# VH-VL binders against Large ribosomal subunit protein bL25 (rplY), part 2

Target 1, 192 residues: Large ribosomal subunit protein bL25 (rplY), of Marinomonas sp. (a6w1c8)
Amino acid sequence: MSLSINAVARTQEGKGASRRLRNEGLVPAVIYGGETAPVSISFKDNELLKAVGTPGFLTGLVEVTVEGKTEQVLVKALQRHPSTGAVMHMDLQRAQADKAITTRVPLSFINAAQSEGVSKQGGRLTVESKLAEVRCLPANLPEVLTVDVIKGQLDQIFHLSDVILPEGVELVSLLKGEDHDQPIARIGKSKR
Below, E stands for the ipSAE of ESMFold2; O stands for the ipSAE of OpenDDE; V2 stands for 0.75 times the mean of E and O plus 0.25 times the DockQ between their complexes.

## First folded at step 1 (VH-VL)

Design Bn1 (framework fv_barzolvolimab)
Fold by ESMFold2-Fast, scan of step 1:
Structure Bn1 (fold): chain C 192 residues (1-192), chain A 122 residues (1-122), chain B 107 residues (1-107)
Amino acid sequence: as target 1 above (192 residues)
Amino acid sequence: QVQLVQSGAEVKKPGASVKLSCKASGYTFTDYYINWVRQAPGKGLEWIARINPNSGGTYYNEKFKGRATLTADKSTSTAYMQLSSLRSEDTAVYFCARGSYYPTSGAYFDYWGQGTTVTVSS
Amino acid sequence: DIVMTQSPSSLSASVGDRVTITCKASQSISSYVAWYQQKPGKAPKALIYAASSLQSGVPDRFTGSGSGTDFTLTISSLQPEDFADYFCQQSYSTPYTFGGGTKVEIK
């Protein structure tokens, strides 16, 4: 399933315009970036609620279709009502095919149960980071990043450098130097 | 051994078209972009366009849009650039160059063809 | 378009000298800059990518530095084979653009 959502173009902007939209079950948003003019749009709140609940919508590339034109965007800001949690506004940044984007991608840890640390040494995998910040061209953005813990022993710590990187993907923290190679998981002794 | 071998020199009249070739070897042709860059005599480098040989997808510098056409043939590992409506200002050495899909080096041209001289004169 | 301003346009140097070439981008390009060497009648040769990463096979007397808008290529001890033209390039966005070049010539 592709991550896509339809939107309607808006021509009215002002203090009352956003309130009127929300009263009609519409959520205002702006598409900007790419050195082209910003476009004011709105989403149906029930469609947006479903989309926001879809894995990857807030962290990955989303296709937004406005009046037959489809653009790839990233969700850069999301404003919620303080008491209801309802989405009140979204800022969407255009993805450009030849410009690197920075976003967070889920980490998937595989083969923990098959490791000696877990299977023979009484350990348990504890995940300390569920997301990693990546830099890549939009076409190279992965859905998940994999960490293979098969060789893990008891008390082993896994770091960002243990992540299996697809072609064209780099980890932002590692671009700052090897001293930013943070721990992401550990095989520790099982407690309760 | 990575090599990009370009076609031979061309002499054309104003208004003509020219089609240049760039044959790749020593690597998987579909794993890298092919970029085209020109250099007028005594001048600097100017990027023309990029093609993804795997998809055929192209991106053109606006200055050359409508005159340059990039294609690639997977079966022969050869990239082509056609430049139409030639002017005297198009007299230059034209290079093809390999670019990776890696974000920090996608436009880093790590291997270059030897260049093809195109002369446009009446 | 991003404009890359390279300086100086030419310089004269002797073998063993330290040579510094500067490149300025008209907007922030993070670390997306590359450096190339070109000898007369030849294609450009890759030297540096991602501002500071040395291309395989390139001597370590070549170093790149900088981030954002200001970038530098340094040759720590100039050798006879280093007399050439040098170009910076932004790899941040299309259209990719090059500096005007620096000719490094014998004194």
Scores: ipSAE 0.000, ipTM 0.443, lowest interface PAE 16.2, mean pLDDT 83

Design Bn4 (framework fv_barzolvolimab)
Fold by ESMFold2-Fast, scan of step 1:
Structure Bn4 (fold): chain C 192 residues (1-192), chain A 122 residues (1-122), chain B 107 residues (1-107)
Amino acid sequence: as target 1 above (192 residues)
Amino acid sequence: QVQLVQSGAEVKKPGASVKLSCKASGYTFTDYYINWVRQAPGKGLEWIARINPNSGGTYYNEKFKGRATLTADKSTSTAYMQLSSLRSEDTAVYFCARTGYTYGFSPWFDPWGQGTTVTVSS
Amino acid sequence: DIVMTQSPSSLSASVGDRVTITCKASQSISSYVAWYQQKPGKAPKALIYAASSLQSGVPDRFTGSGSGTDFTLTISSLQPEDFADYFCQQSYSTPYTFGGGTKVEIK
């Protein structure tokens, strides 16, 4: 599924122009990358707030429509107001079908309650990493990566190599070898 | 020690195919991608393709797609590249090279094989 | 494809000189740059990865710097064994591409 959002083109950039846009309920952003020049755009703050709250928007491919033209982009940077958390600016990178992208994808741990470590040995799953860095073509970008802990025992540590990878997706750190197979979760003793 | 050792020089006629080998030792073969790169006499380096020896998954430079075929044999820790429909422009030294990914770092090629010279002439 | 423009194509320098080689990417590639040294008849050898990280076993006179589109390899005090060809490479996206190379000749 493609997540989508509408934007309007803008001509002026700078601190003064960005401040004025925000006063009008608009959030400035830039689309860059590919062969086409960067384009300055703005989003309606209420539409952007709903989009940012949607799972996958900050980590997956997004369709942005500007003046009737739709482009696929990745959110590469997002600036929030320190006090309110409101989005103040976004950097969006164009996705190209034939070029690998590097981004972070959420990790989902399944079957913890059914594992022997949790159900029979008094353990509890502790997640140490919620994201994994992947490299893949845009068409192969998953919305989530799964770790099945069903066979986990008490004191077992799960590593990046335990992640179930779809075809065409590689974990950036695993290609360096076993010494970069970082821990991502463990079944440890429950603390009272 | 970590090293890649490539097969010997090949001389081929236009239209022929060639299959080169790259034998890995000193590390876990399935943990690192193997790349193939060529260098024509007196010219620069050109990336051909990459294979993941663990999955057999490949990524090809579009220029070589349909002519280059990468495979890997886990039992012998050996990667292969077959290049078909050879032309005089394919005369080059062909290298295999290991690449790694480190969290927060970009991939790079280390080590490299010694290279295999392929000459295509009538 | 990302184009890597390397300069100069050749230079000659004396032992002890500071040598600078530059590489420009056609688009922003963050720090996804490596530098390689190649001596005649030999395979390339990694010097720098991630734009500025020194490969193990490489002398500290070699330094890499830069981010985005502009990258530099510096040899602070050229030694006789440093005469070679040098290449930059981007690994930000496939196809991976290399600069045209710089031939360093010691006078």
Scores: ipSAE 0.000, ipTM 0.443, lowest interface PAE 16.5, mean pLDDT 83

Design Bn8 (framework fv_barzolvolimab)
Fold by ESMFold2-Fast, scan of step 1:
Structure Bn8 (fold): chain C 192 residues (1-192), chain A 122 residues (1-122), chain B 107 residues (1-107)
Amino acid sequence: as target 1 above (192 residues)
Amino acid sequence: QVQLVQSGAEVKKPGASVKLSCKASGYTFTDYYINWVRQAPGKGLEWIARINPNSGGTYYNEKFKGRATLTADKSTSTAYMQLSSLRSEDTAVYFCATYPGLYTGSWAFDIWGQGTTVTVSS
Amino acid sequence: DIVMTQSPSSLSASVGDRVTITCKASQSISSYVAWYQQKPGKAPKALIYAASSLQSGVPDRFTGSGSGTDFTLTISSLQPEDFADYFCQQSYSTPYTFGGGTKVEIK
């Protein structure tokens, strides 16, 4: 998979310059990290709106092209307009192939309808966490992490330790010294 | 057969520069980082830097930044380390190492060169 | 920089002995620890990666354990070929750093 977007380098920085960019349909952003200096850039708001709506853009690796040079980056932060939700600013971190990154990856719960808890015991799967924070090398970044709930019974609680992890992928919460195996979903009684 | 073969021993005077080579074979050269590590006589191991042979991108230990320069030649599957402004404290065995046995490349160096002895003396 | 403190610096043992070497990181490094064996005049040889995973071709008498800050390499029944220097290494962040080493000598 390749997600890409074009950007333009910007020469002026600061609150006043950012306001002027937005008035002209441009969204300011910064590329930072690695061995090179941060670069101030801007995106066309219509291109960015389409990109943000594309699955994987906010959670996966993105190729950004600035003046003919392409870099792989992760979206680390978004600033949105309080009332409209429009993206006002974006922080993009350079991905280095040999340096571990941390980002949030979507959780996919499969086989809920086929589980004993749902199909035979009148339960319903309630998802409590849609994302998990992972640490891995860029090449190992998954598009999704799977939780197989096929063997779930009524009142079953699923935790981060139930996530199927690819080789080289760690869950940040499980790296902490104290047990941080958080609940992520449960099969509870359905009231109809 | 996966291996790294390094250049022969060097004897240099203080203030000189030395350029060491590390030739890779038996795996895809551009798929894995090459790291450089040194060991002074009777001392421990010290990591110098690494290079991505595909991009030419480098990462240096701050202690060696400005004196060490890593390069890689894809056509010959050879990595190089140049160390400048040599001092007697730079007398050591210099190793190149890589991780072609591990998918992440961040866990352990499982393939090492045989080492190149560099002696700096007046 | 992450400091790896290895102990003991040397030990004397007999064939058949159980040998334990420890390594302590100055900050939490999860499981990003490798262990190496080095014999005189040779490059280091990887024994353990990811704190507890045995490198291919390494005898199962070698065991790695630990996470966070405290790590251990154990040789369950020392063999003649195991007299060597041993080093731990963290790969959690650059610069990668090594422990000071442990010399395992014949008693």
Scores: ipSAE 0.000, ipTM 0.432, lowest interface PAE 18.6, mean pLDDT 83

Design Ca1 (framework fv_cosibelimab)
Fold by ESMFold2-Fast, scan of step 1:
Structure Ca1 (fold): chain C 192 residues (1-192), chain A 125 residues (1-125), chain B 112 residues (1-112)
Amino acid sequence: as target 1 above (192 residues)
Amino acid sequence: EVQLVQSGAEVKKPGSSVKVSCKASGGTFSSYAISWVRQAPGQGLEWMGVIIPIFGTANYAQKFQGRVTITADESTSTAYMELSSLRSEDTAVYYCARDLEVTYGSGTYEYFDYWGQGTLVTVSS
Amino acid sequence: NFMLTQPHSVSESPGKTVTISCTRSSGSIASNYVQWYQQRPGSAPTTVIYEDNQRPSGVPDRFSGSIDSSSNSASLTISGLKTEDEADYYCQSYDSSTDYVVFGGGTKLTVL
């Protein structure tokens, strides 16, 4: 559950420096945000490949250790190599205990098979959004947000307002008003 | 080997909608963004939008906002581009392209390493 | 928001060198990577240059890319020009302020 990775500080900046690091099996990244200056770091590509393959790494809080100092960060962006899929660069934002963060959390749809729409009406759950953008303090960041579709009927559309929110967690889209309550899943006719 | 295979040509009437598919094989579908680019006969390339499956986010060029919807189905490794309220000027070849996720900090770029074969959509009465 | 401007057409004889420019209207050309695509009639585009100056596997070394900050332009250079190089060429970059992909208008290369 708790995700951590080691990194090495670097002083080289820019496009040419980043390509050189990748040739050495290192992936450049930047830690930014909070009250301290951005810091350039690199990860060993094999360690990063293992970490990226771990559920929650790209969506949750990650502990990064640089020269013995550990920071909690969020992955805000990544770039992948076109032929290998390997991570080429990452942007990591510092988390502060007293400051709200915005990030994307996976949506889990439960009880679809038990819904009347699926079990009795020949429907199938189709997920249109796998992540939701949340705003919360770091301590309140969930690993997953749940949508219970048990009461779903055929042709029912589920929206962001159907997400079960834990205490202290807000959906960014819903903060903008009810007209931003976007569809996230539906129970549609299953023929195939 | 990576391939993007698109659905076949379509003829549509003004006011209708079209949904073009793009099936990816040979790579990890969810690890890459998929962009849609169109080209009207004899004209240049025009970017329509992108979906980034691992973040569940889609972004659209202003010209198409409100008419285009780009989605992805991870279970079939297929991206879709749906364009509604079709006009005669929407007649074009529509391409999907595999795209690197945006990088911030040490340089921002998008790179289309593999392209679909294109889907001709003709809008006529 | 910015535009990428290319010449509409260029022409050159076989064996010679041709250069196609791609000029950014605002902001530095060097702030975002530039890609170059080749498109023959009836075909999808294919990449000849990525990350300003890198060649994909299978692209001959006579294709090269460069950035010139003084003119705020990227350039695609094709040396030892061959008839099969006749195609439309597009530059492409990225606008971080809009998160939009930006294409140049394209250049028709004719090999005489």
Scores: ipSAE 0.000, ipTM 0.447, lowest interface PAE 14.5, mean pLDDT 81

Design Ca12 (framework fv_cosibelimab; at its last look DockQ between E and O 0.02; V2 from the best seeds 0.00; counts 0 for: pae E 19.3 > 2, placed apart)
Fold by ESMFold2-Fast, scan of step 1:
Structure Ca12 (fold): chain C 192 residues (1-192), chain A 122 residues (1-122), chain B 112 residues (1-112)
Amino acid sequence: as target 1 above (192 residues)
Amino acid sequence: EVQLVQSGAEVKKPGSSVKVSCKASGGTFSSYAISWVRQAPGQGLEWMGVIIPIFGTANYAQKFQGRVTITADESTSTAYMELSSLRSEDTAVYYCARDLEMATIEGYFDYWGQGTLVTVSS
Amino acid sequence: NFMLTQPHSVSESPGKTVTISCTRSSGSIASNYVQWYQQRPGSAPTTVIYEDNQRPSGVPDRFSGSIDSSSNSASLTISGLKTEDEADYYCQSYDSSTDYVVFGGGTKLTVL
């Protein structure tokens, strides 16, 4: 299913104590960007806790419904309580169909067990980066980016340039130049 | 890593105005409240006002209403504090500070600028 | 619409414990979070306690905060005093009725 969460509108400018709001089980957030004015909202903390635990919620497009109106947003920032880790605030940016967005997408490594490095050479796949920063239009945002390690040999290092990119998707690091093609995984002899 | 960098020291004559800048880097700008706090020589911290850039709205302490204007330029991630009708008692170090709470004014400052000395003398 | 009152100065010997109070003049001290800032001469303030009793990363556990609703006050306690703790300390809270940030008058800590 598509990722969605309900929110309640708040008085703009956030007047009122956050302690009171959190004691009522509410987490403040703001939706901004695009042609429409910013909107202060709040989420029920138990609903938000379940949502942030869902794969893709913090990295992909999310539908937020406020007073019956649904908007497509990206989580640009969140603040967590320093000791409990509970979400305290969220910064949500509206997605515009004609504007490129920058976000992080999970990397999926396929065919490791079938590679010669793993199956015949006693190697093991070690993943060093689980996310990649992408730039694309909202319609082109993938849920996952794939790295095919089927041809990997023992001691093979995989880099961002080995990621299979859908049309319209760019890796932000590679836009900065060849020296930013960082390692993301290795097939090594280590049992770690 | 969030950093607030303020403009340099100013020397102003009584009756003039001063405008101090505070440039934010390393984090989000638009959704956080930025407060201005001053400290006269040998005195305590005094809150002047706040702006929430995404709403374009500001609130001022009663003592400064009518003399202070706080603005923000989201394109440059910079907040400004302008104080008019300066008097010698306005001589102080002026600080910008970022409120911890996004889109709210809770008064917990997680990051402070380095301060800007404004001297008002004839 | 309320004031926060701190003692003007406090002094104690190295290795000892000192407590600085911050009393709210009206409304409950527990209604809003209290923060504590340390300011050394010539420097901007830095946070030593936030949300009544939390320490930022990098602040020694010698610093602690507490709230006492019966006296309507917050307290900053510094144990194992060191010369480097000499500074002005400010408490601060928020008045949700006015949307004003409220600072205490500050306490000069001298370690001698």
Scores: ipSAE 0.006, ipTM 0.504, lowest interface PAE 10.7, mean pLDDT 83
Fold by OpenDDE, look of step 2:
Structure Ca12 (fold): chain C 192 residues (1-192), chain A 122 residues (1-122), chain B 112 residues (1-112)
Amino acid sequence: as target 1 above (192 residues)
Amino acid sequence: EVQLVQSGAEVKKPGSSVKVSCKASGGTFSSYAISWVRQAPGQGLEWMGVIIPIFGTANYAQKFQGRVTITADESTSTAYMELSSLRSEDTAVYYCARDLEMATIEGYFDYWGQGTLVTVSS
Amino acid sequence: NFMLTQPHSVSESPGKTVTISCTRSSGSIASNYVQWYQQRPGSAPTTVIYEDNQRPSGVPDRFSGSIDSSSNSASLTISGLKTEDEADYYCQSYDSSTDYVVFGGGTKLTVL
């Protein structure tokens, strides 16, 4: 299930308006995409902070309710304060059921401890990529992509092509060609 | 009305440290960034650093990194600037200023302290 | 990072109009707000313009701010110049790449 969050429509635009919103404990954002005009909105800072900390918020479909209307969106950009890390602004792209979306999805590596490389050969799984960019219809967007490393040997490198892909989901890098099959993890001895 | 009141003038020896205070009254403190700006005699304004009390985070100009420490006490609505290893070139009036941006830094200083003269001489 | 450049000094007679420029060395002047501060001798700075062209309460409408993207500069304009306007004026902005507050070098305004 997609996460949900409430927002309020705003009519004021510009840097000054954004500053005022922040002073009020609000975070400005914009919803865009499709044939509908962009909509400027604001989130309560505390609610947004909670949402951002929730797994899937930044990588999955989110339901945003504005004045009783709900839209499915993806977080496409998030501006943070350089010093504090506080969210200053978000760009939200509308998800249309009939339009393919591109977004990053978390990778989950399973059975590492049981693998021969780890269990018998003394290796450790090192994850080099925690996310993978996928292309799919919104309805096919997975919450996580699984990489089974049960057959992993010491010094084995896992690639994007080792990801178990659900139906209707494509890896963007692989669409570019075999030369883009980047490494995502390896079983090896810790290098100090 | 919001006021920023700074501590009194200081006379220091080279190599010593100085700590200047800036107490805010008449408004909120934690939600705003407090910057420190100094001005050497006959010179322009120079930004030193900033603290955002609500986050407890401080940022410093590269020139002063390792030598300046900015802190804030929310309970007393007071910001502090400590400058160590003082040199004659550090002789200046030091100002605190409040940034209108909540918990961020964009540099709209709506209120200024009265300034604190720090003289460094042997 | 960027610098803000101001003329060292400007002078004009009472009743006339004077303009002080503030040029950004890199990046767009419109990317971040520009503020202007007035500093009279022996006093702390006070804000006369914020957010490019906004006046704080108490600042007379003789003071105005503008942004010119073509020259990548901000300007402070003082009309109906008064003797009390004699002061140093500083422009200021924010560098998001460094998270630094940046001041101009200041301009000394002399009322003749």
Scores: ipSAE 0.026, ipTM 0.543, lowest interface PAE 7.1, mean pLDDT 90
Fold by ESMFold2, look of step 2:
Structure Ca12 (fold): chain C 192 residues (1-192), chain A 122 residues (1-122), chain B 112 residues (1-112)
Amino acid sequence: as target 1 above (192 residues)
Amino acid sequence: EVQLVQSGAEVKKPGSSVKVSCKASGGTFSSYAISWVRQAPGQGLEWMGVIIPIFGTANYAQKFQGRVTITADESTSTAYMELSSLRSEDTAVYYCARDLEMATIEGYFDYWGQGTLVTVSS
Amino acid sequence: NFMLTQPHSVSESPGKTVTISCTRSSGSIASNYVQWYQQRPGSAPTTVIYEDNQRPSGVPDRFSGSIDSSSNSASLTISGLKTEDEADYYCQSYDSSTDYVVFGGGTKLTVL
């Protein structure tokens, strides 16, 4: 089940139009990509603020409804106000069911407390990467990727190759070669 | 083997914008993050933001939110940094640097461009 | 939000050993890897240490990096100082709370 948000089509474009929309509590955005022309839209500030705070909105597929029609999109760019953190503009790229997408997916490290490294050897899990870049078809996009550290020992380093991958999902870094199998977590005491 | 070649020096007036290019050669472009770092005369290094071309997504340091736009053109293996509403304190050398991954876990910059001097004067 | 604090300058004679410190203001220095960059006048920075204590190919083994959790600092140590080592040195780490890259203020090394 995908995340969704409503938007309205807008015809106001050009210099100054974005400032006027923001003054009315609206956030300008553009949907582009695929075989159709770009569409200018806007979101309500309050709805967008809630959506941006929802896990998976910035990293996964989002359904955007514009005047009763829905599109699957990925958030491609986001501009925030420097003092308030409010979203000022968004670029959204259309996702097509038969074309691979790339995006960042959260990593979840499970079973650390039950591992010998943590439970018996006085270690703790230190997470060094919270996201991993994946490539897959839209239907195969996971909400989260799991790293099972149940067999972890003190001083063990976990790498991208330790990530449990669902069928149809590839890690982009590992496609670059074995020298890109980066550390993502460690079990260790405070001293290195 | 990897080289980052930046566009030439520019002189700008206050209130204008500048767009600096960074062309990558000798390696894969789309899968490597490109960061932008500036250095004002006599000052230290200041990270501005990063893009990973295959994502098309850029992240910006808080100080530059709303003024900086970082983009990439995969067909020409070129990253761009545009800084708007220029002031005299934006006079600096602007570097592009290659990072290993999108998340910028460590910000390990294994290759640097030669730098682009941007001078903002009336 | 944390800062990395370096001494403004250090100096030492050729052939001797110098250590440049990099102290993290909040959170543990061990939480994120520390990199060190060398910058000669008029040149772009180059990496001399990455991942706390690793040396890129082509960097002399007289450059070393270390972490000291008790002082919450990283150190760059250069032994057998040469005139060519005269440069600015920057430490750098990652701020997990903001997802930003953080540079230290820089240290000017003078070889007398």
Scores: ipSAE 0.000, ipTM 0.413, lowest interface PAE 19.3, mean pLDDT 82
ESMFold2 (binder alone), look of step 2: mean pLDDT 91; pTM 0.931

Design Ca15 (framework fv_cosibelimab)
Fold by ESMFold2-Fast, scan of step 1:
Structure Ca15 (fold): chain C 192 residues (1-192), chain A 121 residues (1-121), chain B 112 residues (1-112)
Amino acid sequence: as target 1 above (192 residues)
Amino acid sequence: EVQLVQSGAEVKKPGSSVKVSCKASGGTFSDYAISWVRQAPGQGLEWMGVIIPIFDTANYAQKFQGRVTITADESTSTAYMELSSLRSEDTAVYYCARDWELLEGYYFDYWGQGTLVTVSS
Amino acid sequence: NFMLTQPHSVSESPGKTVTISCTRSSGSIASNYVQWYQQRPGSAPTTVIYEDNQRPSGVPDRFSGSIDSSSNSASLTISGLKTEDEADYYCQSYDSSNHYVVFGGGTKLTVL
């Protein structure tokens, strides 16, 4: 489920204009990609702060409305202010229905408490990767990817190949070869 | 307040791999990207790639694509650069640098102390 | 990709002003920000100018940066030159089309 946010087309352009916009409580951004020219836009910082705080905003499809036109985009880059945490700039890539997109999707680990490793062997699930990079058509983009750890034993390590993939979704790391099947979680001894 | 501390010098044989670490302190690790830049003896600076920890995504210079892997562990505020299939021309000081990435550029506001990697038979 | 070209070396007397150029081979120098780094022997680089003309905290106002679109170049200017300014200086920009960070070849500054 994509989130929605309103933006305003920028009336002033140029590299110096971004600093001026931030002084007015506006966050500069650019929509690029597809077969159309890039568009410089701005968001109100308070609206963007709420949007960024929503779990799906940075990883899923976002609907951006500019001058009455709505486009589906992905957040490809985001820069924050070091002391305030405020978003200083956003890079948004257009999604096209017939073109594969690459983005990060959150990993959900289910049934850890019911696993033998946790319930009977005194282990605890430790998550090493919270996101996985996927390639798929926009219509096939999942909100979450599931790893079922129900059969996990103490000292078991889970890898990217253990992720349950829906139809039409590929893991980018696994496309690079079998040696890129990185660990994502383990059931280890509790240190308490 | 902000400091990047890299792992110690390494001596490697041709064909092996090296993994250099860069631990950040001060500031929020996830608010910045970390770039890796190398410098061969007596030569200039050469960009290798960047990792954006919030997305766990990396971008590499074409010259190093397929040999370099840059990763980050947000829980320990540590970035890593692994270079495989080492050759003598990979002998260099390797720097990590904190990257203030805005759409129009990369600005390296803090640098690690550097790690000398020597590749010899 | 484009290249950034700097002179290999420059020299000037203490108290004088020196300017180091950084010329972009293709595309406009003004289309992307330019940073300048100072590197003394045995040390990591440190930033003296970012975003064309901004100074980090702690960098004296003797250091300034500028962009000249007519020559397609950026310049680092150091006035009131001191012996402690002896170092290698590197310009750096970004190729947004190829997602590639570009460094100049570096300029050795000698204060004689």
Scores: ipSAE 0.006, ipTM 0.467, lowest interface PAE 12.1, mean pLDDT 81

